# Ledger of designs, part 316: VH-VL binders against o27280

Target 1, 266 residues: o27280
Amino acid sequence: MDSMNVPEVLEIKRIVEESESVKTFIFSWDFRREVRPGQFVMVWDFRDEKPMSVSLIDPVRSEIGISIRRVGEFTDRVHGLSEGDLLGIRGPYGRGFELMGRDILLVGGGIGMAPLAALADEATARGMRVDALVAARTADELLFLDRLEAAGVNISTCTDDGSCGFKGFAHERLLTLEENHDMAAVCGPEPMMFQVMRILDERDVPAQLSLERYMKCAVGICGQCCLDDTGFRVCAEGPVFWSQELSRVREFGRYRRDPAGRRVPW
Short names: E, the ipSAE of ESMFold2; O, the ipSAE of OpenDDE; V2, 0.75 times the mean of E and O plus 0.25 times the DockQ between their complexes.

## First folded at step 14 (VH-VL)

Design D59 (framework fv_marstacimab)
Fold by ESMFold2-Fast, scan of step 14:
Structure D59 (fold): chain C 266 residues (1-266), chain A 118 residues (1-118), chain B 112 residues (1-112)
Amino acid sequence: as target 1 above (266 residues)
Amino acid sequence: EVQLLESGGGLVQPGGSLRLSCAASGFTFRDYAMSWVRQAPGKGLEWVSAISGRGGSTYYADSVKGRFTISRDNSKNTLYLQMNSLRAEDTAVYYCARKGNYGSFDYWGQGTMVTVSS
Amino acid sequence: QSVLTQPPSVSGAPGQRVTISCTGSSSNIGWGYDVHWYQQLPGTAPKLLIYYNTNRPSGVPDRFSGSKSGTSASLAITGLQAEDEADYYCQSYDSSLSGSKVFGGGTKLTVL
């Protein structure tokens, strides 16, 4: 009876090519099984299973979308699929974003814009004012700009190489933004999220951050994804955490775990 | 020409209440987080409370939590601090301060003196 | 150790250099939070002197400079002038105190 614990084999209804390295796979979905921005699903290609954030939630069309960046063997195989092909989907899982106040800042780096694009849709539907800082290494890696603009989002961009918008990192661009917000949501590379969180804390902007490496903790599989906090192992349901929770964690933004469980710098 | 003008200070008995106001001008008030910072006579600065630009989030020092309430009226460009159950240790000059984009208190008012004594 | 420690007083002669230290811990400066400095002239409100570790607001002379390393920060004042006689406060953010802003105890600068 519990559909969330059994992979459902779904047909790829539509594929949107977001960039050379990113595709959004769209599936029909029964919204009697609710999904919230910030939640993820397990995607099964009948050989391996990986967690992927939900990037589109469209109850009007009865569709969800999952955006996948090509980074290894699993994602290369999935990128080779066509409309009409099948994937296994299990979920949704995890703690989603909470919305509060009237004004929200989204800060996304690369594929981290995927869960934030879904959040932008919900925030605008609630009548919130949405500002997005979209960051990438190059202009070609900026994601969801047309979708965000269509949703009425105010967009700022930055690229490491200066090929679009501000030349520099997300946190450097954030310092030049005039407007403070009731809350923020942040998703992207962990070092970027750490710098952004620090600035938002100092500005009295409460932030939620989405951490890909903690998706397994949300489904009850811990291993290397749990954080040590003051000598204790903290295993809270992710992937979304408030900045106050993360600002006390020494490993966040500084260290990761290798396959042997050793702490190594980013 | 950023200006912050505090008012509402005075002498109050222990257990009494005061409401401080800070009138802001020269900037778009709703775009900035605001704070109250106090200084007891002859002592250092102590942060008291903060509020986000749109008013959706508030923060308090542990010493005032449950007794003080920060609020703002963006249509009037005014910041407030409602102080209840006042104690002798709350005696201080209370400064209104703006939180700049870099997280510093970039502009301060001249302060208003609150004296709690019997 | 969530407080920022400053020396209570520092003194110098006109034209000399002084430094004022601000020592924190792993929950504030050592975590990476930024340090700001304020000057308070006798009988007046504090004024922002240095923000974001090293930056000067318009109108602050380049004789004032800030730095941050590890768990501490420093304010340097060169070419001391009589008008620099004031109290100086460092300020950062501390994650261990429910996200509180924290000030140092203050340093009284006397120009001899």
Scores: ipSAE 0.486, ipTM 0.767, lowest interface PAE 2.7, mean pLDDT 86

Design D6 (framework fv_marstacimab; at its last look DockQ between E and O 0.83; V2 from the best seeds 0.74)
Fold by OpenDDE, look of step 15:
Structure D6 (fold): chain C 266 residues (1-266), chain A 118 residues (1-118), chain B 112 residues (1-112)
Amino acid sequence: as target 1 above (266 residues)
Amino acid sequence: EVQLLESGGGLVQPGGSLRLSCAASGFTFRDYAMSWVRQAPGKGLEWVSAISGRGGSTYYADSVKGRFTISRDNSKNTLYLQMNSLRAEDTAVYYCARKSNYGSFDYWGQGTMVTVSS
Amino acid sequence: QSVLTQPPSVSGAPGQRVTISCTGSSSNIGWGYDVHWYQQLPGTAPKLLIYYNTNRPSGVPDRFSGSKSGTSASLAITGLQAEDEADYYCQSYDSSLFGSKVFGGGTKLTVL
């Protein structure tokens, strides 16, 4: 148990350029250590450490993939790495997605599609029907479309500017889809997730949502990722939550905390 | 044209059982969640139960949980409500209702009357 | 006793404007869940009147309108007609009742 908290220095086997701002880093993985879609790992570049969702789980090739969006200094450094370079990886951590039913709906926005792509692979492997609503600001920011299609996922796209698929937001597109799913998994911008959850609740579709918060320890000790009212720790009780759990969290979709812990609106 | 037709209502003693059916037509049945809503005589509407389009998820009001079971047969375009351990307070007209993409009930049957009395 | 509170009755003369309120809480309307309205004519099944807070289904006259603000919603009827005499119900979702659909207690509208 203690060993999982020690970063393992791993070589980057491959780098997949998913988009202009997103790269997937692939590592060899010992699958004696179980990893589930929706869980995250702590990535250490020997200077700083950040939580990242697992976007690929491949037991056949004994590999995992971590998709990282370029958004700051840490990710800038990581994006500058090449195949053969080293990173520290510890984990996995957190509660992953559960699969229920025969038909599943995935709703993802931007980099939020990372954990959902992994979930899609598992769901399709289990013989489930998977529909995915993939949202982004523009067509060039839509992630994992070819991968999802290859897995047998039925894809609907949504873009803010209408450059691909439905013009509008994910929740708007969702309102135009039939209610034929047994369960939903959602990940993306929190305002998007809030609206999507509301609609799914009204439709009586059980939904799981993956939250993003500042996580430092990943083991439920530091409290940086603690949610107001409930005391839920995103790194321990999450990051995947059921909609009923999030309905108890007043801050969900409304405000967040900055790196200093201050409350700021979305 | 969307049509919903309820059947199976009648008189039953307290503690008894009854099974309601709702025959649907005019739309792709499996693509829509369905609900049962009841209305006691001279009273308001009360949601009873819901089921997802493919039947993988079910929900119940607290007042009927453990006693009622909602199900569907998509091959027959039929919704069911198995009611066990019936009580006097279960006396009502039971409506079959289709849930819209917006979560509203956009189509209703004419209802079937269930009377629980000794 | 209903989760959503409606006035038991409202009345108006033909041609007048009437409003029916639907008062909820932070666990339903205030949470952000949508409000729908139904019309039930005497001896008939309910009919969808307003969906998604403000939208009218086909066949519903534009003299019916819905609004939502804070923890409450409202149904407005302008140009009141005799055929508008019916019971009206608001409906939403409540997160505190383990995923239950909730109806208002209903409002009986009488056209004088």
Scores: ipSAE 0.699, ipTM 0.869, lowest interface PAE 0.8, mean pLDDT 94
Fold by ESMFold2, look of step 15:
Formats: sequence, C-alpha cells, structure tokens
Structure D6 (fold): chain C 266 residues (1-266), chain A 118 residues (1-118), chain B 112 residues (1-112)
Amino acid sequence: as target 1 above (266 residues)
Amino acid sequence: EVQLLESGGGLVQPGGSLRLSCAASGFTFRDYAMSWVRQAPGKGLEWVSAISGRGGSTYYADSVKGRFTISRDNSKNTLYLQMNSLRAEDTAVYYCARKSNYGSFDYWGQGTMVTVSS
Amino acid sequence: QSVLTQPPSVSGAPGQRVTISCTGSSSNIGWGYDVHWYQQLPGTAPKLLIYYNTNRPSGVPDRFSGSKSGTSASLAITGLQAEDEADYYCQSYDSSLFGSKVFGGGTKLTVL
C-alpha cells in the first residue's frame, strides 16, 4: 500500500467541545491531499480504526477538523485525548457532495451536521444561498449553530422534545416550510433521511444523502460497505448518493447490517 | 388569491413549434416548483414537465424529452413551455400547475388548447 | 396502461357511499410516496380534492375521505350528491421514473 493507504500520524492541534457528547479534533493538514465535503477519513488510535466525517476544511489556516460523538470504546478513548496527543489519519475517501444551482437546503440530524457544516462553508464561498434545518433530540445536542450563523446560513431548528425551535421530527418541520430549492444535502439518522428524501422527491428537489455503513478497507476492496439490490459500496460509490440512486435500494430506511452482515432494524 | 393563466395555444402543423406561457399571481412564485400537465381529448391527465422553484432543476416525461423545454422567469412570475418538433399525439389541453409543500398540485390554470394537425 | 390503476367507472344513487381504488406498486405508493386526489368536473380544470393521503383542502366537505395501505389508496365519497358526478384521478410519485409524477387513468363517477 502507498501513502494514501497508510495512516499519517498527526498531532491534535485543538479540541473544540461542541456538546457534552461531541468533540471536534483539529489537525494541521497538507492540502496537496484535497478534501471535499462529504468525504470521510479513517481515524486510528493505535488500537482500532474507524471512519469519521470531515467537518472542517480550512485551506487558509491549513486545518482539517473531524467531529466525533462519544458512543463506544473507540470514541471514549479518543475523547480522553488532549491537545498534543497523536492520532493516525488516512484518506480522504469516498464521493463527496456535488453542488449545483444557486440555492441549497441542508438537513442534518445530530452528528450528521458535521459533513454538512463543511458543505455550508463551500456553498457560501461559491455565493450560494444556504438554508439549514438542524435537528436533534434536545437543544443541547444541536450542533454548529454559531458556525452556521457566522457563515451566513439561514437556520431552522427542530428538537424531539421541543426544547428549541419546532417540536417534532425534521420531516415534519420540512412540511411546514414553503420554500423550494435547487438541491438539498441530507445527513443524519437513516429513518430521518428516508422521510426527508420522500418529501424532497415529491417537491422536485434533487437530493444527495450521506449513508453510514460498516467499513473495513475504505477503498472498495473488502465489500463490507455494500448496499442490497444495487451492489453499491458506500466507501467507493458513496457515502454520498443522489436520491435517484437510493430510490431503488430496499435496504435504505428499512434496516441496517451489523459487522457479520445480518439484517438489523433501525 | 392564487391565479394561473395559460396562453399561447393554437393550431400548428406537425414538425412545428409553439411556446406556451403561464402567468402566476397571488403567491411567491420563486418558492414553488411548477409543472405542465396535459390532457388529450377524451383522455386522462399526463404529466409533461416540471421545474424547481429557483429554476435550477428541470424534469421531462420520456414522450417529450429533447423536444420540449420548460423554463421560468421569476422576475416576471411566468412559466414557459417551448414545444418543438410537434406531433399529432401532442394535441391536448395544457395546464400549468403549482406544486404544494405536500407534493400535490394544489392550483391549476384553466388550460390552453394545442392542436397539431396537417 | 397507466402506472396507477383505477376502475374506469363507478356509480351510485344519491345518498349512497362509493369507493374509488388506486392501485400502484413498490416504486410509488408502496415505496411510501403520498397519494393525492383530484376532481375534474366536465369542461373544467382538475381541482385538488385530497392531499397527503387523507387531508382535505379548505372548502372540501368531510364526506370525501382518503386512505392509503400497502401499494394502494382509496377515495371514499359518502352521502353521494348529483354534483359529485365527475372524473376522479389519483396521483403519486414514482421512484423508478426520473422525476415522474404519475396519475391514475381516471374514474368516471355517475350518479344514478
């Protein structure tokens, strides 16, 4: 394997506490390795390696940011690290978001806002109008609001418990919005993405959705990230797919697969 | 009050061209996707074409791809359908219709008749 | 041959209940896409009757109701009146056709 398949050991330059459960780890980055919003990297803590979405792409400061939610053993260990500690990074991998038109809607749930925050920066830099619907279970879990506001993004919020913004699910809030955009980008819990895609399809808004699947190799060789019915590999043909590609996938929104390949309900 | 008014229909020979217009009022035009839907005499409804609210995305039924072009001018609140290479089977009443946030066609114009005959 | 299948006609006497079916497939109604219904009186444009499967626009009486189950939808009309004589169309979205809105073939309702 050459340098693109071997982790580069990088020093954690800064840690940003995004919420009680989410931290953003910032590294210096050589942008000869280009990074696009929606691509992912493999993060290696010298014990295990997991895919993580890039949330910050800043070529002016030569920085990349990776937002990680504490959810298990690997992420617990990474959350215990300090500035100056080391992590291995390989990538980027996958197909990122493609911008079109002059007007984009972002719909993000929880940590799914991470790649969308990077996309918002690119869209605003291109002079696009950006609206974002930011969803979470509670107000404390709404991510990147100040950053999006500073970028000039028009923000709507919704929370399951009603503690901030609209009380309810993202797709329910979307039904109350009268605007129609050139495109949408969606990332979050797959059941949310299914409902949002249905509404966007019916409104004639082309949508790109970022899927999360189990990954080992990240370069399309091992087959662990395959989708039913299409044979698409999330790490190679995705993780970002157009809604037209996903409309033919029975698995999408219905179930997921565990590391052994077994069907598991969402 | 939402109003949609089609114009530009008429009699045209096969292979000819025609441009339909739809004047919209009573709503923020740029916020809504629009469609053309046609109905041949004695037949049912057939969706023809759609355009996103900002105009960045267009869609066509297979029967009209490459011959028809949908467009909009949001500064004039007007939807257009340029129809080229017309065929007898294009004979129909053409309606413009607004797409609601629930995905329905919630407002329709009165329609304009297009007759393709030699 | 329409993507959504409706009976070509249905009839009922004043005061009766009639039901109009709309049968689709796994790529439209069965995928989870919504069903909308339109009424077309003779010589007029279609008018939205039911949207989002079950909702009535303002001005549509509650004797019109819609439902959806599996790959099919249904429009029910109770207390049938002479002015209900019209053509009725169901409409949905089909994921297998690029950007396509699909209509049923239409059902002619005759009040006897």
Scores: ipSAE 0.722, ipTM 0.886, lowest interface PAE 1.4, mean pLDDT 89
Fold by ESMFold2-Fast, scan of step 14:
Structure D6 (fold): chain C 266 residues (1-266), chain A 118 residues (1-118), chain B 112 residues (1-112)
Amino acid sequence: as target 1 above (266 residues)
Amino acid sequence: EVQLLESGGGLVQPGGSLRLSCAASGFTFRDYAMSWVRQAPGKGLEWVSAISGRGGSTYYADSVKGRFTISRDNSKNTLYLQMNSLRAEDTAVYYCARKSNYGSFDYWGQGTMVTVSS
Amino acid sequence: QSVLTQPPSVSGAPGQRVTISCTGSSSNIGWGYDVHWYQQLPGTAPKLLIYYNTNRPSGVPDRFSGSKSGTSASLAITGLQAEDEADYYCQSYDSSLFGSKVFGGGTKLTVL
């Protein structure tokens, strides 16, 4: 079937301002086409198309939400839109998070909390205990705290500058959390995800990590989403990967690729 | 005081089965991942299996995969290892060990001896 | 063989310094995974000696210290005492083996 690859022109039903730089755009959605946390959609502003993770999945209201951080020309244009304006949405794409066990730790950095907020809703509905470690550079960049609290999530915060919660990085805060979990889900800057993954591996918590750079691989575009590992380019069906898949990739969390394919430290 | 006490070891024939138990006390059992680590007579330590705090995730060494099953009963503070299709090379002292938040085995039981011999 | 390599034995006289190496690869210590050390006295269960590369549990003397660099880790024992005679094991995690915790082969320390 081609239905998932045909853009639907949808009206922006509601816009939620999450922070100075982040907005959530909410659309009516027909759930005959299922959407799962960890999946993404292609957002089309009638000029460019960019992948965006789904941050709200609400079958009761028949709504999805897409949270977008203002970082470039496309996202700046989209941030200029109002309720009632139109966007093209194609998808969903990618593999979503798998849930197992009775409790889950969410570790999110900045906009990485967006797909994890959707996951928190599903985990809570499934009857899992949900703990969230929400990390950002500053207090103003912490996202979805009110939504997570309303969902009954147990929240810990950390900021690099100490403006809210633990002063330090997510992985430093994680070491002070004594409770084990049946699984974890992690999304944020790649260096943060690498450190968090390593600690979770060591404490016997299987983790899934969501990597924005791999969303294009899920729709058949391989160039920018492949990593060299032992001399091979690895094209994967992201954006969600188990930690065991990423722990074999020597460049994960250490290097990125520039447009020429060179390794550049984070 | 954290205590781990293994039981259920003994002599079995090749192809036989045993179930090991580890009784835990002195801590909130469900908050910790648990492992089994074995040591053949005169040999080194070998990790065998691990289970997450609420039992939702399990791991096995390749040498025991498909033959051993780790489980736990958090209401009884007890860890189990069901060992099937036992081989002579499974002969070892089996230790129950608690996994810390730093990834170390911070507490160990005294061990229980499993001998697989005809 | 073990994926973490330790010398099978080391010896020293009382008061001396000894070091025990633990050599890994790019899939374990070299990947950034942490190293823990265990002491096993004859006829007893292993006990945690050093955790998270450099940290000592309460009750472990300052004479014991750990370090990690590149693909290797080391355990140093200063002011060697007769009571230190034991087997010592390093332990890490290996990404090339699904969910696996890996031990070194062990080092027997003899106090002469």
Scores: ipSAE 0.801, ipTM 0.918, lowest interface PAE 0.9, mean pLDDT 88
ESMFold2 (binder alone), look of step 15: mean pLDDT 92; pTM 0.937

Design D60 (framework fv_marstacimab)
Fold by ESMFold2-Fast, scan of step 14:
Structure D60 (fold): chain C 266 residues (1-266), chain A 118 residues (1-118), chain B 112 residues (1-112)
Amino acid sequence: as target 1 above (266 residues)
Amino acid sequence: EVQLLESGGGLVQPGGSLRLSCAASGFTFRDYAMSWVRQAPGKGLEWVSAISGRGGSTYYADSVKGRFTISRDNSKNTLYLQMNSLRAEDTAVYYCARKTNYGSFDYWGQGTMVTVSS
Amino acid sequence: QSVLTQPPSVSGAPGQRVTISCTGSSSNIGWGYDVHWYQQLPGTAPKLLIYYNTNRPSGVPDRFSGSKSGTSASLAITGLQAEDEADYYCQSYDSSLSGSKVFGGGTKLTVL
């Protein structure tokens, strides 16, 4: 795409309040520039730029949506914007999800449901049966339940505090789900994704997982994007990886790196 | 009551083909991944192949890739293993096994013997 | 050989305790993958004995127990009985082998 590395200034067409801390910003989009579920864009507020997953892909209305959680100065400023205000958007970037088979399990934690909501739309449009396990710390942090229900998705919920659905973590809830699936897609906190991946591996369910920390690799920043247990670097564009690619990466689910490169537990 | 019944085994010459079947009853077949596990005479268990509940994903041990094909017919509650280019080392009892949500094999058929010999 | 190592044989007298080890590596048990155990009586199909490291299916006596630590798992059998003579197999998953369920080499239990 010709404009991929230059921000295009777009008007905020509509804002959807997803929760107290999450908003979806909707823009008109020219679908001659392909966008796939699992890809992200760089969002520029004319001061700072941050990667954000695409959460809505609607070719019928010629719209994309970007869901943003309020976590710091940049996201606070963006949350203060109104319909009609402008943001810079460049992209899309990254490897999107692949769909195969007749049914799919989505496992999303918190804002990780954002790229999975776009995937759910695509899977249902293809006639797949979609089951979603939506996990959050509390009931008011569960995202996209109404949108998933409207799309015909079979929903299970899970909260750490037990305020909605199963009380416990996503991987604990997953062990009580007896149905097998042709594939799965997982997005959320890395420790949750690691536990879910192991269970899906054991159940013979091929899984794709989306890792935010690899979004920088997809915009041309190489280095420590993908390391196996032997220390070899795999030059692979994220953020979406198959479970077999991640199951050999010792860092996945166990620790991250601080700005100095030091190992820090999750 | 869960039951798995294998059939289709027999004596075949090297390079030949056989198709194994596993008739399942007593559970919702489409909700479970299924596997084939084999055991050579006097030897241990070796996983051979797996298929997802709706049949959209298949897995094979390296020793059988390109020669064996796993499939299922959920309308008939039947699992299949098409075995081509058979070798002497494929001689084994072949078990049909049901995969649980915990990743274990909770029910096994009684097995069907495949002998590859001239 | 098998990627999960079991002793080829163990023996004990009636009423005694035996332990069967299953030793893996960083790509299977050490990665966190779960361990299951199967009992195979002579001339029969394997039967699930222990699943998900420590759990017993209905009908399995509490004399059988499983544990997992580090890169290894263990099956303990207390109060040995003659009918416990069988082959025992551990099973896990190995991340270095595509889609691979892995079995231990098996342990023949003899009740002397």
Scores: ipSAE 0.753, ipTM 0.898, lowest interface PAE 1.2, mean pLDDT 88

Design D61 (framework fv_marstacimab)
Fold by ESMFold2-Fast, scan of step 14:
Structure D61 (fold): chain C 266 residues (1-266), chain A 118 residues (1-118), chain B 112 residues (1-112)
Amino acid sequence: as target 1 above (266 residues)
Amino acid sequence: EVQLLESGGGLVQPGGSLRLSCAASGFTFRDYAMSWVRQAPGKGLEWVSAISGRGGSTYYADSVKGRFTISRDNSKNTLYLQMNSLRAEDTAVYYCARKANYGSFDYWGQGTMVTVSS
Amino acid sequence: QSVLTQPPSVSGAPGQRVTISCTGSSSNIGWGYDVHWYQQLPGTAPKLLIYYNTNRPSGVPDRFSGSKSGTSASLAITGLQAEDEADYYCQSYDSSLSGSKVFGGGTKLTVL
C-alpha cells in the first residue's frame, strides 16, 4: 500500500498566525516519508480536499507546517480549527526545488513565500548565502520576515502601496538588487513571476518557478492538470519548473482560466 | 577605472587547445557576471560563454558546448576560457566582457586573436 | 542566420538623422526581453551605447536614442557626425536558445 495515496489523519500540534488571513498548521511527521521544499500535500477536512504547499520542514522536531490563506469556504473552515483538532493529510506530491551553487535569490509574493520559507531553511542549513525579495500589496501581507531574519537571510521588501520597503512591484525592486546569484527560486502571483523570470533570464540566473494553479489532483490519479501549449501536468511534472520550460508557454503571466475554461487576463 | 585585458591568443592547429585569460581591475570582480564574446574576421559579434559572479553557474553557446570551459579565479581577478578541439570556424578575436546594467555588456577588453589553421 | 535582423548598411550626410532597426520574433524582443546597442569603431572593441531599451551610459550624447515596440527595436542617431561612422549591433536574449544572448548581424553606418 502506498501511504501517499491514502490520507493520514493527523492532529494539529500548533497553529502560527502569520497574518490576518494566513495561518501555518504544524503536524508531527514521520520523515521516513521524505518531504522537500516545493512539494505539496492534499489537506482533507472530512468534506473537501485541497492542495497546500509545505512551508516548514523540521526533521529535528519531527514536524511539518502547512500555510493556508483564507480565500473561500474550505480555507474558512480550516481557519476555524484549533490545536488538537484533526485534518487528513496525504502526500507529499510534486517536484521540489533543486539547490545549486553558493548564492541564491528567493523572490516571493504573498502566500508564495510559504514554499520559499522552507527552501530558505534548507539553503541556510547547507551554508548557502540567501537573499530574499519579499513582495506584497501592503505591509500587513508581507509573510515570514521574522522567520527569514532568524535564519540569517538577507531580506529586501517591496509593497505595491509603499507601506514597507520599496514602493513598487517585485520586478522593479529586483532591478535595483545585486546581479550575482547562482540560482533563483520564485513563487507568487503569475504576472509577478513572469516579469521576474524575464529579468533573471537576461542576467543568466537559472530560475525555478512554482506554479500552484492546477494542483487539484494527486499524483497517479488525474491527467487533466496541464498548461496550454506544453501539455505539462502540474501535479505530476510540477509544480516547480525551470524558466526555460515556461518561456514558451503562451498563457504564462498573461491569462488565467475561469471555471468554464475561458481566458481571463490577470 | 574599469579595465579588462585579454591574453593567451595565438596560432593553433585544428584539434589543438588554447587557454585565454582576462585580467580585471578597477571593480569588485566577484560581484559581476562575466562573458566571452567573439568576432570572426569581417563578421559580427557572437556570444560564446558566461559565468556567474561567484562561479556557481556557467553557460555556453551551442557551437562550443562540450569543447570550451569558462572559469574564474576571484582571488586573482581573472577570467579564463579553456578551448579544446579547436576548429577553423573558431578563428576570431575573443573579447572579455563584464555584464551589468540589466544584462548588457558595459565594459569590454580590447580582445585577443585566436587563429586556427595549419 | 542571425535571430535578430538588422539592415547590413545605412548611410547619411552630416547633420542628418538615421534609424537602424533590429527585428526579432516572439521568442526574444516579442517576449519582452530587453534590447541593448553597441557601437564598434573601426579597429576597436565594441562599446555600450544604449542599455535596457532606452538608457544611455555616462558619456553617450543624447543624439543617440533607443526605442522598442512589439518584436522590434530601433536606434536613432540625430545630427550625424563623421565620428559616428562605425558598426552598430543590437543585442537581446532568446528564450528558445538555452541561456543565450543573441546579437543582430550588425549595421555599417557610413557618413560622408
Scores: ipSAE 0.101, ipTM 0.621, lowest interface PAE 5.9, mean pLDDT 85

Design D62 (framework fv_marstacimab)
Fold by ESMFold2-Fast, scan of step 14:
Parts: C-alpha cells; structure tokens; sequence
Structure D62 (fold): chain C 266 residues (1-266), chain A 118 residues (1-118), chain B 112 residues (1-112)
C-alpha cells in the first residue's frame, strides 16, 4: 500500500455540474489504492487543503469523483477550474460505510448526498434494495436524483418549501415511510442527522452517520474535533460512526465548535 | 385484519428450553420489524427481543442475551423465539408485537404464558 | 427497577380529567427520544394509544392526548368514562450502553 500522506497531482478529467452551487470533479484513479464509500480525500489547490468526501467510485472506468459545494474562498477557487486543470489529492482517509442485510435506507441532506451516492452504487451492485430519502431546502438543491434513478434506487424527496415531494424536513418525511430496512446510512446537517438517528434507534434500524467535522481527526488535527462524552475531551476516528456511538455523545446535534474550539449551540 | 397469534407456551423446569411461535396475517410480514415483549404475573411490560423485517439484524435485552434467539420465516409469515437456559424470572406472558415505522408497537398478539418452575 | 417512573395508580370520576406522568432521565426522554403510550384493559393485550409523543392511531378518541417536556412525558385523559379503567404504560428508548426499548412501570387508572 502506498503512503497516503503525499498529495498526488491529478488532472481534472471531467466536471459534472450537479446544481448551481455543486460540481463533481472526476479524476483517473489507480485502484491498487482502495477507496470505499464514506471515505474522504484531502483536496489541495496549491494554496489550501480541505477534506472532501468521495462521491463516485468507478473501478470499471478507473475514476473517482469528488463533489464540492461553493461555500467559501477555497471552494470558489476550485469551482473556477476547468477540465485539464490540476489539483492535489491525498488519501483516502477515514472509516467508510459498512453494508449488511438485504435492504438499506439512505437519508441525505444537501451535499450529504455525495458520499451516499457512492454508497448507493455499491449497495445496488451487491443486489441490495436501496431506498433514498433526498432532502434539500428547495427542488433546485436536490442532488443526484438522475444518478440514483439510473442506479435503480427507489427515491423519495422532501423540501423545506414543498417545491418537490414532501413538504418538510427529512425526519418528518421519515415518520411517514412505511417500509422497513435492515440498515440505514445518513449524511447531512448535524441537527437533521440527530433527529433521523433517534427515529432509527427507536425502530431498531442500525444506522451509520457521516460527520464532516470528524474528518480532521482522521488526519491528525484534533483542536476542533474532540468530543466531551463523559466529562473528558476525546478524539474519535471518523467520519462514519454507528448511531449507538453518537447517541452517547452529548454535543452531537446540540453543539458545534467555533474556530477557538468552544462549544456553541446550533 | 392484522392478526398475531402466539403459541408454544407452557410449564418448563429451570434450565430447560422452549420455542415460541407467532403466526402473522393481514399484512406484508417481511416489511415489518417484529418484537417479543413479556409481562410477569402482576408486573409491567418488558421488551425482550427484536428482529428486522428481512431478518438481517437481531437485538436482545441484556437479561436474555446469550440465552434467547429470535428468528423469522417470511415464507410462512411466522416469528420465533427460542428460549434456552430458562430461569424463574423468565416466567411471564410473552407477546408478539409488530413494530411500526414510528418505533412503537402498533399491533399485539393475545400472548402465551411461559411458566418456569420445578 | 424501571428506568421510566410512573405513579402506580391514579383515580378520577366520570367526566373528570386525569394526567399520568412518565419520568425519565438524560439517557432517554431527556436525550430527545420519543414517548409512546399503551392501554391494557384487564385480561387483554396492550393496545397502542399514543405514538411519537402526541399522535393518535386511527380509532383513538381525542380525549386522549400526550405531551413531552424535559425529562418527562404525560398522558392526559379528559371526559373520563368507565371503559377507560385500565393499566397505562409509557415506552421510550434508552441510549445507555447498548440502548434498548424501555417501558414505565405502569399506572392503574380507577374510574370511581
């Protein structure tokens, strides 16, 4: 296995515009270096480095994809790049999703659908029945619907404003779903994930949740990723955690960290 | 419409074994997680075990872990509870219960009495 | 014994209002887990009465209502009728160690 700590400079092979604010950047990848859904890479634009979840894993075409939402200076610069331009990629890092049983529920909010889209591909390839609850503020912000449909996924949508599917939040839509599942995978804003987790816990559906803030712990940056679980600050490996691990963390869904590492309510 | 019918209860000596069955009808059995909930004479309800709709995941209360095994046969619409190493404190009416997507138990069987006594 | 505490009994006259409490802790109701309520008539199996704090299954009269605040939940019954005489159980989920479904000890309602 090659060292994952040195960035490899890769050419942007293709760019897919997923929405007005989200693009997927596709690179050739040597699959002698394994990549699993739920893992992330460090993306280096030769000025700053940021963790990004892998959203496409395609061994047949020898490609990986990284979906990036435009939210700040780094992502604005990356969105300005074109096919043929270069980015540094380091990794993969972190704990990926585990699949079990015959059917799976995916619950994704906004860009949280990115790692779940990669998981949907693998689950479908394994012959699992895949149901996806795709949530966003508006219809225009729903991501990966065409890709999920092409993969044979059963899709439900919900939007805060009611512009597509159920009007309301992901957890409210989840309460109206009739079908049961052997497991679930959840990724999105932390308050959404907390609400979804507690419902799945009560249903005895084992759930895995992906937390962006814990990606930094996996690469050795602990100042903003330590948890106070039992009165002590503890670093945890992420970004994917089982719901039973997170249900015991008092700050999950209730507090976030500011740049100084202080707890701040959501 | 929805019906759950338990059977297999009876008198068993401490250390013995017993297998409970629950016959389900009136709904698509494979789409629902199922549970066993027990009630000791004159006492309250205690959740015992759960199984996912397609059988991929099983759960147990700490009091029965390692002794009880929950299983299901979706082709026969039947839920099972294999109880081994029975103890006096396992004496109870055992209810088969359907779990709704809300995490509650929306339908219950009539119960079957298990008495563990010498 | 039980991780959810209910009064062992409550009583009221026909037409009166009664409230049954269900007191938990930071690992269950206080953590945000929802509360469900069951009615058990003498000699019968329990029936779902309230789910997810406030919702009624089809066929349950609006005289029955649920609420949740802090580490506790309550079941309110208005316009008491003789047929409401039963045992009532709350149920939630507890996140301690393994996590599991937990029931309250039950409350016997007597209609005087």
Amino acid sequence: as target 1 above (266 residues)
Amino acid sequence: EVQLLESGGGLVQPGGSLRLSCAASGFTFRDYAMSWVRQAPGKGLEWVSAISGRGGSTYYADSVKGRFTISRDNSKNTLYLQMNSLRAEDTAVYYCARKHNYGSFDYWGQGTMVTVSS
Amino acid sequence: QSVLTQPPSVSGAPGQRVTISCTGSSSNIGWGYDVHWYQQLPGTAPKLLIYYNTNRPSGVPDRFSGSKSGTSASLAITGLQAEDEADYYCQSYDSSLSGSKVFGGGTKLTVL
Scores: ipSAE 0.151, ipTM 0.644, lowest interface PAE 5.5, mean pLDDT 85

